# VH-VL binders against Uncharacterized protein C28H8.2: the designs that were tried, part 2

Target 1, 141 residues: Uncharacterized protein C28H8.2, of Caenorhabditis elegans (q09243)
Amino acid sequence: ANFISDPRSMFPKMVRTKNAFHFLQYFMGTFRRMFRNKTEMIEHFNYYDDQVKGTDCHIQEELDFARFKSYFDRYTRTHYNPEIRIIFAIMTKDSSHMTVEFHVTSQSWFGFEDHFHMIIRAVNDENVGWGVRYLSMAFNC

## First folded at step 1 (VH-VL)

Design bep08 (framework fv_bepranemab)
Fold by ESMFold2-Fast, scan of step 1:
Structure bep08 (fold): chain C 141 residues (1-141), chain A 119 residues (1-119), chain B 112 residues (1-112)
Amino acid sequence: as target 1 above (141 residues)
Amino acid sequence: EVQLQESGPGLVKPSETLSLTCTVSGGSISTYYIAWIRQPPGKGLEWMGTIYYSGDTNYNTAVQSRVTISVDTSKNQFSLKLSSVTAADTAVYYCARHQFSDYEAFDIWGQGTMVTVSS
Amino acid sequence: DIVMTQTPLSLSVTPGQPASISCRSSQSLLHSYGKTYLEWYLQKPGQSPQLLIYEVSNRFSGVPDRFSGSGSGTDFTLKISRVEAEDVGVYYCMQSIELPYTFGQGTKLEIK
């Protein structure tokens, strides 16, 4: 019920939740606040394209979040003690995958700033997991 | 056109292990969730378990101690093993695809295979 | 476990007349996301079950518009506006919000 936003912080304070799905909703709200508009978000993804020498790709933010939310909600309902991962997978020239992974454990209580980690790493397809292989396909430019 | 087909022995003796295979044709099982659902003669439907093509499983607690579902991606096959069978396990066994992407439902079903547990 | 209860258990209808089947769940099927995970399946004699309706009211591809689903929370209805001979079979409701997934006991539709 109590979502607290601090306009001076990129990460708003949130009411801790016992439901992984509610955390995902709060995360989506916070992530949108990191970008003022879709153009700024696309510029961040274009930066990664430049780093991996990919093609010019346009990412559909609204469609991506709706699809991710749907898949992750279903996955957490079908698995015991799920770990929440949001993965942006970018294929490199060598067929290695570079990921920007947002990683948080599903727990009874957590603050967004305390349990949210961004990890950039190379990973193969089997480590993408969580039914989010569609992100690897969508970002395979 | 994707099709599912169950196969296995029609007769199993009490206390033995029932082993069934679901073969997928017309497409790759990549990203599939496959469920096993059974129906005793003249009775309703019972979900037994679901597997994701990666090997992750969920089982109905009623059969959890006896059931194992597995996948062989090289053969496009899913398998169900149910140990220590009794007459109560006599049923038609179906495999079905559980769709999660565009809608949530069992959208493709196999023809079903009848298994009788009898001495 | 969520228990699904259907009424009636059997229904006989004259061709061209409407039919209505009720399904009640022991717990709400509404997820916090706003979706309600209730499906309807038809099993024609000697055949596998087939999907009719998903998420309460959405007709699956190829399902005639004489079939409609409605309801919310714990109370759901499947309606057939004009029953045809090919509609004979057993109808099942199902919930997929919580494990284990559970089906109603079934409603047998017969033609008079």
Scores: ipSAE 0.000, ipTM 0.522, lowest interface PAE 15.2, mean pLDDT 68

Design bep09 (framework fv_bepranemab)
Fold by ESMFold2-Fast, scan of step 1:
Structure bep09 (fold): chain C 141 residues (1-141), chain A 119 residues (1-119), chain B 112 residues (1-112)
Amino acid sequence: as target 1 above (141 residues)
Amino acid sequence: EVQLQESGPGLVKPSETLSLTCTVSGYSISSYYIAWIRQPPGKGLEWMGTIYYEGSTNYNTAVQSRVTISVDTSKNQFSLKLSSVTAADTAVYYCARAYDSGTYPLDYWGQGTMVTVSS
Amino acid sequence: DIVMTQTPLSLSVTPGQPASISCRSSQSLVYSDGKTYLEWYLQKPGQSPQLLIYEVSNRFSGVPDRFSGSGSGTDFTLKISRVEAEDVGVYYCMQGIQSPLTFGQGTKLEIK
């Protein structure tokens, strides 16, 4: 088999926005669109730090980016019509850090409405802008 | 070892409900999905829907309003019902096992059962 | 829906000669995990379809090594290095990346 590279992987790391409101709009917008196809999913992943870490309430060990990508791949193949809304958001006065809790709902392929809570901690990098550095998910708790 | 076998009435009248069963053996049903695929005479393959052993289903939007798939774990049987049939529903109907380890491969298929919608 | 297009729709091959079948998808089947959600199935006359290849290039259990799959993104190829009489049938590609599962139109392989 051949490997296909994302054409954009040959370019310097894309600069994200330094505006917190724009970051949240882009993050939520790309989250909704990642259920459409792989290209949109790759766009959503652009808003995460490469070394992002986190937890799921069922799993005691720390999760890395690869495991989150696997979870989202599985979730987007088994669910449709996602809704994501902010429960709360707080940002440091220097606009360097923010913590946001989301409530996500979607329709399962399997005939039920699914929901989970997701908490992110994002950092505003001076060179590239806002990126998710920590992600906590509760899909199965 | 793994076996899937479809059964049904063979002939149904327009406007009636088609009922088919798929009986499986040789594996743990809780580890796999079952998909239903049909093939009209001389034509290609069309996925109709998939079910997991606990009863969750997903249907092709083309048939979603008319199709129901169900499971009876005590008999290792999966059933497909298709309502309001027309001549366009004449096809061989297959059940196939699917495992979501990556690509949803349909690794074992039943022999298929021919359904003719006459008149 | 993802549309799967096969070419040719039919071919005739002398035994021992190679055969090649192409499959093109309307959207990329590659995911960020590095996997490509493309399978090939063979339906012999009067029989059920059977899995030949999954994840583009992996042969299913019992499939002879004269069958090989290749490709990336939206363009895929199934090749038979030396066709045998038992290879007669209709070949289908399928994408498993998103619902609904969709198949190509099929390619009929015949012997001259």
Scores: ipSAE 0.000, ipTM 0.505, lowest interface PAE 16.0, mean pLDDT 82

Design bep10 (framework fv_bepranemab)
Fold by ESMFold2-Fast, scan of step 1:
Structure bep10 (fold): chain C 141 residues (1-141), chain A 119 residues (1-119), chain B 112 residues (1-112)
Amino acid sequence: as target 1 above (141 residues)
Amino acid sequence: EVQLQESGPGLVKPSETLSLTCTVSGGSISSYYIAWIRQPPGKGLEWMGTIYYSGRTNYNTAVQSRVTISVDTSKNQFSLKLSSVTAADTAVYYCAREEDYGSNYFDYWGQGTMVTVSS
Amino acid sequence: DIVMTQTPLSLSVTPGQPASISCRSSQSLLHSDGHTYLEWYLQKPGQSPQLLIYEVSNRFSGVPDRFSGSGSGTDFTLKISRVEAEDVGVYYCMQSLQLPWTFGQGTKLEIK
C-alpha cells in the first residue's frame, strides 16, 4: 500500500515474538529504515498520528510485572542505539485487551542534532502480533 | 552480562544417551529461548533444537526422535539429551540464547563442550 | 528444508583491503510480516560463533561498523570494508524463516 493511504501498512503488525520490547526495538529500527530525511519523518508522523489514533486492534498476550521488568531490563542492556532511552512504560489490561504505552526519548535521530519524545501505544493480537494503536512524536523536546 | 556454560561427559559409548547441561548466569532467561547447536570436527554448524523458558520446544527433524531439551528454572539450567548415539554424533556442542527480534538469532553462546562417541 | 549456499568457500585478504561474502537461499527469506530472516555469524579459530548481523543489515551490539550486510529475497552479501587481523575465521549465514534453522556451509577468511 501507499505510504499515506494506509499508514498501518508502514509498520509491522506481525512480529514473530509476543515480546513487547522486541516490538519496540523493531519499530524503532523500521523508522530508521523508512525515512531518508527528517522532513519526511515529521510529515509521516503528523499524518500517522491522526490515522492510527482511532485504530482498534485486539490484545491477546498478558504480561505480569515481573515479566515486564525482565523485558525492560533486557531492552536497556541490549538495545542497539545507545542514544535512545525509554522514559517509562505502562501496561494495562482492559477487558480482553493488553496495551503497552512507551514514552521514549532520544538525544539524536538519524544523526540529526535533535532530541525527540515519542509516545507509542501498542496492542497485541495473538494471531498477528504487536501493532501500533497510537503514535505521537515531538522534535527538539 | 549473560554467560552460558556447557557441562557433561567428554566421552560417550555408542548406543548410550548423551546428556549435557547449560548453566545461564548474569541475565534474564524469561524472554529468551535457549538453543543447542553442534559442530562436528572440521564441519559446519547444525541447529538441534530450542526450548523457551516456558518449556515449549522445537527440534530439528534430523534428530527429533532422539533429542530432548528441558529446562530447570530453579537452577537456571537447560539440558540436552540425545539417545542412541553413534560416531556421527561426535561434535562440539554449544548452548546459545535465541532472541526473537526482527529475525531469530543467537546472541550469546557458551564456550562449547567436545563430545566424542567411542567405545 | 531451506538450503543456504555460501560463496566463496575460502578467501585470502591483505589487511586493510575489503572482503565480500555471498549467501544464497533456496527460497525467499521474506516473511509476510515484512521481515527478512537472515543472520551472519563469525567463528574465530578455537572460539564459539558470535553474532555479527541480524535481519540482513542490522549490526549486533559491539560489532564494528566496517561490517555491513545487504541483500533481499534469496541473495545476501556480507562486506568488510577494511579487513583486520582479528577478522580471521569462518563466516556463516543462517536462515530463521522456517524450521529447521539452517546455516550455510561457511566461508573461511584468511590473512595474506
Scores: ipSAE 0.000, ipTM 0.498, lowest interface PAE 18.1, mean pLDDT 72

Design dal01 (framework fv_dalutrafusp)
Fold by ESMFold2-Fast, scan of step 1:
Structure dal01 (fold): chain C 141 residues (1-141), chain A 118 residues (1-118), chain B 107 residues (1-107)
Amino acid sequence: as target 1 above (141 residues)
Amino acid sequence: EVQLVQSGAEVKKPGESLKISCKASGYSFTSYWINWVRQMPGKGLEWMGRIYPGDSDTNYAGKFKDQVTISADKSISTAYLQWSSLKASDTAMYYCARLDYGEYFDYWGQGTLVTVSS
Amino acid sequence: DIQMTQSPSSLSASVGDRVTITCRASQDISNYLNWYQQKPGKAPKLLIYDASNLETGVPSRFSGSGSGTDFTFTISSLQPEDIATYYCQQYNNLPYTFGQGTKVEIK
């Protein structure tokens, strides 16, 4: 009852781009930093974990901003024609917390289709703005 | 009706500073990126950079990053393009353009001609 | 940066002719390409977005096609008001880049 469920509507700054890589760059640009303390965030979002699951994925990796940027810069140079599907998105109406899960499909430069899931959990701090508490990517889905 | 109205033509000498404007009306100014595009006399279009007025976030093309500053004043729905020190090679028509959510330029200003000569 | 190359740089044709312009990207840009028309002394105007979609209010004689690195823009029956320079523009990566332009003149 107290939630908004579309990240595109939550962040009107984001262009409704047809390039899923640009969408992810704009969305991630909302976050000012990554918080290292995950305990509070996990307890807070425990209620929603049942709706935010990776399935049939072989590798899942927790990332920080530097790792995400490095991986994504490499990925966008070796893949094209990305499509994004929002699996789950929720933000509290006071804009204090959000959880978003994406499924991305793309074509490898070497001619095969590639997939990943991405889960982001974030909090809006009065002094900092939006900061990521948890960022994970699951590969080989 | 959506409009972008740019400031008038400028004639300057090398080394002078300049700030040109692009005033938006007919839509939510803080909700769309404003872009700057240069066209040198007889040449094609070059994207210089953009600003999101809602939070002043900017992106620049590498060629222009150290040449100009893009800013916006949301209280008067106006975006700016500024040079600290003009060069003769800055002689060009400068356009502002709104970026639609579909990532194309749907509305353009009429252009500001900047002439830099001694 | 992604380089956009147009061909030809200029052309002269008669009213009623079919005019074809091509645009080549230095790397795969899927269908993330727009076409603009610029008449002498005027700001550019969007004609085609996402390689093949006609902008509202633009005459149906204009069309676009292509994907990946090779794109085509066509005027099926050239009219006097179509004398202009036409530009392709990619939005796959920042910075946005334009082709050098193709100047279309009436004989």
Scores: ipSAE 0.005, ipTM 0.539, lowest interface PAE 11.6, mean pLDDT 79

Design dal03 (framework fv_dalutrafusp)
Fold by ESMFold2-Fast, scan of step 1:
Structure dal03 (fold): chain C 141 residues (1-141), chain A 119 residues (1-119), chain B 107 residues (1-107)
Amino acid sequence: as target 1 above (141 residues)
Amino acid sequence: EVQLVQSGAEVKKPGESLKISCKASGYSFTNYWINWVRQMPGKGLEWMGRIYPSDSDTNYAGKFKDQVTISADKSISTAYLQWSSLKASDTAMYYCARGYSYEDAFDIWGQGTLVTVSS
Amino acid sequence: DIQMTQSPSSLSASVGDRVTITCRASQSISNYLNWYQQKPGKAPKLLIYDASNLETGVPSRFSGSGSGTDFTFTISSLQPEDIATYYCQQYDSLPLTFGQGTKVEIK
């Protein structure tokens, strides 16, 4: 496993902006094959927004893609110009796949304490492109 | 500061080939989509396609698939739109535009290249 | 392909008037809509992105609203420099598509 301090060198599309919404759109764009369009990717947003409102704002779980998308879309809609920081990345490569694990933190530009720490593990498959294999998120309010 | 500068007007005959350019400056060229948009005389805007220069990933509107080729040269921060054989119906203004907000909001536009195809 | 229909095709208004342009998508596009201004002889300029967000440097008299299939673009107080054709554009799915444009003229 190699530790990569700047994953932008391997994923320039993912860091076109430092805005969390743009970073997420870039990242999830590679998984568009699971959905026909951007609207379909967020079709469960309202459902999960209601679920999140019923908690202490502490969500830490392994997420499926749709739940991950809905939670992060909600986060980005409520936070002005949030910044995504990639704390570090781990890359492993074999002859079949390149695997990258990102450890990511987001914060708002105004210093709001409502932020998350996220672990994303993505695998590059020649027929699918970049597919997410693992998602974990923790939110603090 | 941030700008896209397009090549000059072209006058061509049907059947001729043509390659027009869009040169970027003031930002990281490889990290933004470049879109091509056609505007026929007196008509509205039509999206033709786009390229992401870092990996040369392209998308085309079906109407323009197999009619044009979009390419980019990272070493000189330049994107291209090319026809192998022009038709009179290709007479139009062609714009390049930078895509941000995940490919799709065009915040910086070139000045346009007028292409006239006539016998 | 998603079809974008603008109305009206053209309008004529006086300086200071409120101008409203509508854009309708053939299927739901959430908030994935942008608005552009094209002045005669010039390249288009981005005014509004994600249906309602004002682009940096654009005057506050311009605004956008709507979601799903029906969208509205408003100029709260028309100025002479606002004479232009305005276009909506969806980015829900490829290919990206524009409305046919609305020409705004001063009476």
Scores: ipSAE 0.000, ipTM 0.525, lowest interface PAE 12.7, mean pLDDT 72

Design dal04 (framework fv_dalutrafusp)
Fold by ESMFold2-Fast, scan of step 1:
Structure dal04 (fold): chain C 141 residues (1-141), chain A 123 residues (1-123), chain B 107 residues (1-107)
Amino acid sequence: as target 1 above (141 residues)
Amino acid sequence: EVQLVQSGAEVKKPGESLKISCKASGYSFSSYYINWVRQMPGKGLEWMGRIDPSDSYTNYAGKFKDQVTISADKSISTAYLQWSSLKASDTAMYYCARQTYYYDSSGPEFDYWGQGTLVTVSS
Amino acid sequence: DIQMTQSPSSLSASVGDRVTITCRASQGISDYLNWYQQKPGKAPKLLIYDASSLQSGVPSRFSGSGSGTDFTFTISSLQPEDIATYYCQQYNSYPYTFGQGTKVEIK
């Protein structure tokens, strides 16, 4: 049968972490590195659940993972030198759920500094570890 | 005031489907988790699973993952526990309970409970 | 799964007595332990959270202590309305697990 290969199929199966601190370090580290090339971007995508949903305050419809991947691809082609920092992080005491707000700054290839806020809700799946279930972007509009 | 009101007692035969409910009032339904807990006659408490009503994300105890479905309807502030095919071993009291504890707060875990729904499965 | 074991399984005491129940976890759970009271025919009620914190509105005769694997629940002066089964519950990891319960009766 005819099959279109996903680039992720070229790598060993990626396993997430069950440790919240490691999840945040890996998430932020891979976020910074995804601006280097597509392989690093695919590594960052490993920290999202396939059924992730979310919003952008400028778009009426709910966004799925494919829409966010497209956004990341375009954004990384037009910006460089990303900085990501945590504004707040809150985790349930049982380490099952986490909500984090990030502030992202980067340099546009058109000569100005750009920024946005990103809120994630992540869940700690007992088999695979932490993954993002919800993503909200451009929260300040 | 905060209340969780559960549906009434059920008497079923093995193989039948069933859906029981837990209706919340007096608080923001999507801001708190709802847990389901089973108590077999004369036995202790067993945690079955939990739902976040804000996005319908569920966690299950492994024993129950393929036996039941937990769901919620935000428009009517109601959580559900459902079986596709009941067994006699499902005979139990089922409780729903609200969970409020977060890492930066000292709130209690299961702070409000429903009154329970008795499910009896016999031929 | 983390196994929670309570001791004793049942006890009988007189009004005014100090009652102590223990709970042991099969692995370390820090202070991530709750205690619940279930009176006959009723839903459980939260008494103690985070091993030692008293829930609002619960009488001060109830207390909890411990961390790691060994926990204790105490009723300093048993009252008639305290006739119930008491359960410990860990929330350190999924699945959440309860002890088997301790039935407290009055002589």
Scores: ipSAE 0.000, ipTM 0.513, lowest interface PAE 16.2, mean pLDDT 83

Design dal05 (framework fv_dalutrafusp)
Fold by ESMFold2-Fast, scan of step 1:
Structure dal05 (fold): chain C 141 residues (1-141), chain A 118 residues (1-118), chain B 107 residues (1-107)
Amino acid sequence: as target 1 above (141 residues)
Amino acid sequence: EVQLVQSGAEVKKPGESLKISCKASGYTFTSYWINWVRQMPGKGLEWMGRIYPGDSYTNYAGKFKDQVTISADKSISTAYLQWSSLKASDTAMYYCATEWLGDYFDSWGQGTLVTVSS
Amino acid sequence: DIQMTQSPSSLSASVGDRVTITCRASQSISTYLNWYQQKPGKAPKLLIYAASNLQSGVPSRFSGSGSGTDFTFTISSLQPEDIATYYCQQSDSFPWTFGQGTKVEIK
């Protein structure tokens, strides 16, 4: 996978929904931790870095959810969604679980050097509530 | 209520080391960036850098990258600005400030005056 | 580095006057511009963020506008407590930079 290319080429059956941005905003308000500890955060970003090694994309910094929320709040405050592009979102329901996966891009500054694109996967388990299971980001793509 | 309390005024000679502090209260220390801003006597404001206390990640203005060190201690909710060797040109008021939603400084400390003279 | 230039460097106006301060960026900063008030001997205070958003608790006589490279800060009806130096600050790219400040005095 290469995050420089159009993400839709990697996920041919995913479809954008106009509800995706609103769901992302609501979920951002409830997520406290994306990773249980710093080691897990580093492992996820190292994995992503390996996928984009040798491309023009790079990770500017390793972010926990609180820091990312700060950047997201800045961007939405400034742009009111006009420059945030939710490329696709998928909501899958499996018995007692709901999974939401967002593919989000920006072509303007968002607390990073240039622009970003990212994948956020959140799972709702009836026994646990919402939790972010995966996050990867690329900058200057 | 967010509150930042900075350490007291300092008078130093060139070549001496110094570490000043900014103690935070009234919020989750690890969730806000702490910025340092310099104001030379009779001059305007200059951004020096910032730290995210949750993981001690820092950003510096290039001018200050090799002149100062910014650090934080989560156990006592305190951020620091440190010089290994002061110069007369470091004479200034130094402010710390919180940044929560990114890109603006919503709360400020009272300032620490540093005077460096022979 | 993005350079921020404020105009005027100082002004004097009467109570009730409309006061306008401008800030110009050396390159486009979108709406990543903030305005601060600093009274003598005190720390700065945030008044406006993201070019046009009024900070909670700040009087409605203060306002901001602009985008790209040209920005305006306005006090619609100057009050005695508004005597201060006002600074613009860009937060588009590192390093964050401030304008040189505008001193506002009452006649």
Scores: ipSAE 0.005, ipTM 0.515, lowest interface PAE 15.5, mean pLDDT 71

Design dal06 (framework fv_dalutrafusp)
Fold by ESMFold2-Fast, scan of step 1:
Structure dal06 (fold): chain C 141 residues (1-141), chain A 120 residues (1-120), chain B 107 residues (1-107)
Amino acid sequence: as target 1 above (141 residues)
Amino acid sequence: EVQLVQSGAEVKKPGESLKISCKASGYSFTSYDINWVRQMPGKGLEWMGRIYPEDSDTNYAGKFKDQVTISADKSISTAYLQWSSLKASDTAMYYCARVSTYEVTGFDYWGQGTLVTVSS
Amino acid sequence: DIQMTQSPSSLSASVGDRVTITCRASQSISSYLNWYQQKPGKAPKLLIYAASSLQSGVPSRFSGSGSGTDFTFTISSLQPEDIATYYCQQSYSSPYTFGQGTKVEIK
């Protein structure tokens, strides 16, 4: 199913963190918890820029934020017990840009383990802090 | 009552475009993935890709990723398989089939097939 | 991609015989294996899903077993209407892949 509403229209825009460690902690924490709680999904989406774009290795066209929200809404309804860990993280010396690869594992409700890789490119805005500008997913590629 | 009805047989020349259809009835079209499967004459089954009609999320087998486009129109409960430029090697029977995204992993209902013949 | 290999490619048996077909995956697919029957000129029909679950309306003489990489499909008492090609398919990971098929004939 599609995610029914844009979470940013429901809540005042939260001030994100300018600290890279706190950003990754909050991003990963909300990612884990969104599989059980729609409020955590709304909080997780707050760490993405409005203009976020990306790809899925199985989808030929570029995805926008609405497509990612729909995808995660559907995925979290069918999987449980997520684990997310950092494979690598590279940050510019001026702390303005960061690229992070995550490895995600989860259990399907139908009895198998899924895993995928997720790469984010995040930008540290001077006023609002870290936000994801690009998301690439490699699910069973 | 669940039915997938495919468009009729096609005879085409290399280089021509083609769009074939799979019309669903008897269930909530947007709740189930539609898969496309190719069977070349005298050969086995090859999965080409799938679409989730609710948001048009598609997945393709690597072999078919740049050869075909899968799409769906929710307003008429119809999925499509499209070629921009046919080749003789596209001669095959094409099936559409339903699977529930994440609840049933089998293809439980199939269309009757569309025979596509590409020759000069 | 996960490769699916069936054995045998063809077999000939008598009415009433027990027929066994095997399917091997190149990596573990848990229980995400389906079996299909295809009669000449017709679309495939799902017989077994999740390795061992019988599809509604399918005769009980058909059964499946196995998990991981090794799977078996059995027809306990072959009937004339069972003459067909049988395919296994993994639905664990995209792309979904089929075995090469096993043609079942009556001698």
Scores: ipSAE 0.000, ipTM 0.496, lowest interface PAE 15.8, mean pLDDT 83

Design dal07 (framework fv_dalutrafusp)
Fold by ESMFold2-Fast, scan of step 1:
Structure dal07 (fold): chain C 141 residues (1-141), chain A 118 residues (1-118), chain B 107 residues (1-107)
Amino acid sequence: as target 1 above (141 residues)
Amino acid sequence: EVQLVQSGAEVKKPGESLKISCKASGYSFTEYWINWVRQMPGKGLEWMGRIYPGDSETNYAGKFKDQVTISADKSISTAYLQWSSLKASDTAMYYCARYDDSLWFDPWGQGTLVTVSS
Amino acid sequence: DIQMTQSPSSLSASVGDRVTITCRASQSISSYLNWYQQKPGKAPKLLIYAASTLQSGVPSRFSGSGSGTDFTFTISSLQPEDIATYYCQQLNSYPRTFGQGTKVEIK
């Protein structure tokens, strides 16, 4: 089952649209919330993070794209039947705040990996100004 | 169980004031925009404006900016649409809807019929 | 303001027929388009969002397609309960604008 009919066809158009929030409507995400301010977003993020701290492999990063990518790449190479829960806390240059929550299984892993690489490309795009400010990842080791 | 319930029908005379309501339940009222939509008799849908109840920020379509006031009371999870002075041309069905440009689930209220006649 | 134009304004078809409604935006809206069904005396009901994604609980005979400026809504096999007016709406910019509506009747 693929949540994404063709993310590559929509990815550049959505990133270049007037409203970058629309980008996340059509990508893999179990649930998302929009927040008016950073404080409310961080409170939601922290509440979620507390719920996953009891899992075997838990990573919380404020802003470290290189480290997240290295963990993600290594995890994918070493695990054949992964289950992972992840929350992104994303802030745009216009001060819009949102969280996106994923639950990924072995059946959806390759789809998620491709999608994640596209999100990292988008948040590194200086013209859009998106930033993954916080992320929490919990996966079974 | 996510629902928007609107106040009942109103019959008014030109020049009178009016305030209609939209009560939300089943979700976090302060975290989603509430939109107001007008439908004149026999006509299509017109977006009037929206409010974010968490901080009371409003946005209006230009046509409605000086005709109506949108407000919300977060203590009772209720949004309002208000006229200071009604005109016959305000005769319409008014809908509220939880509608953010990023949301995938959009409940609508059942509508409030406002009739303005002399 | 983005202007949304629907075609046709009304149509009449038999049960089991395929019916098609089009919606054109005055400027590109990517895939930020919703389709609504409104029955007399009732609030509009969301059928399709993101131009082509069915809302939960909506029958599979309804479908949408398109991107940019040209969009299509289709009922593959018209049923009696589908008698309604259908509206498109763009979500690309403010103010949000609707098409003028297409009335669908069975005869």
Scores: ipSAE 0.000, ipTM 0.479, lowest interface PAE 15.3, mean pLDDT 74

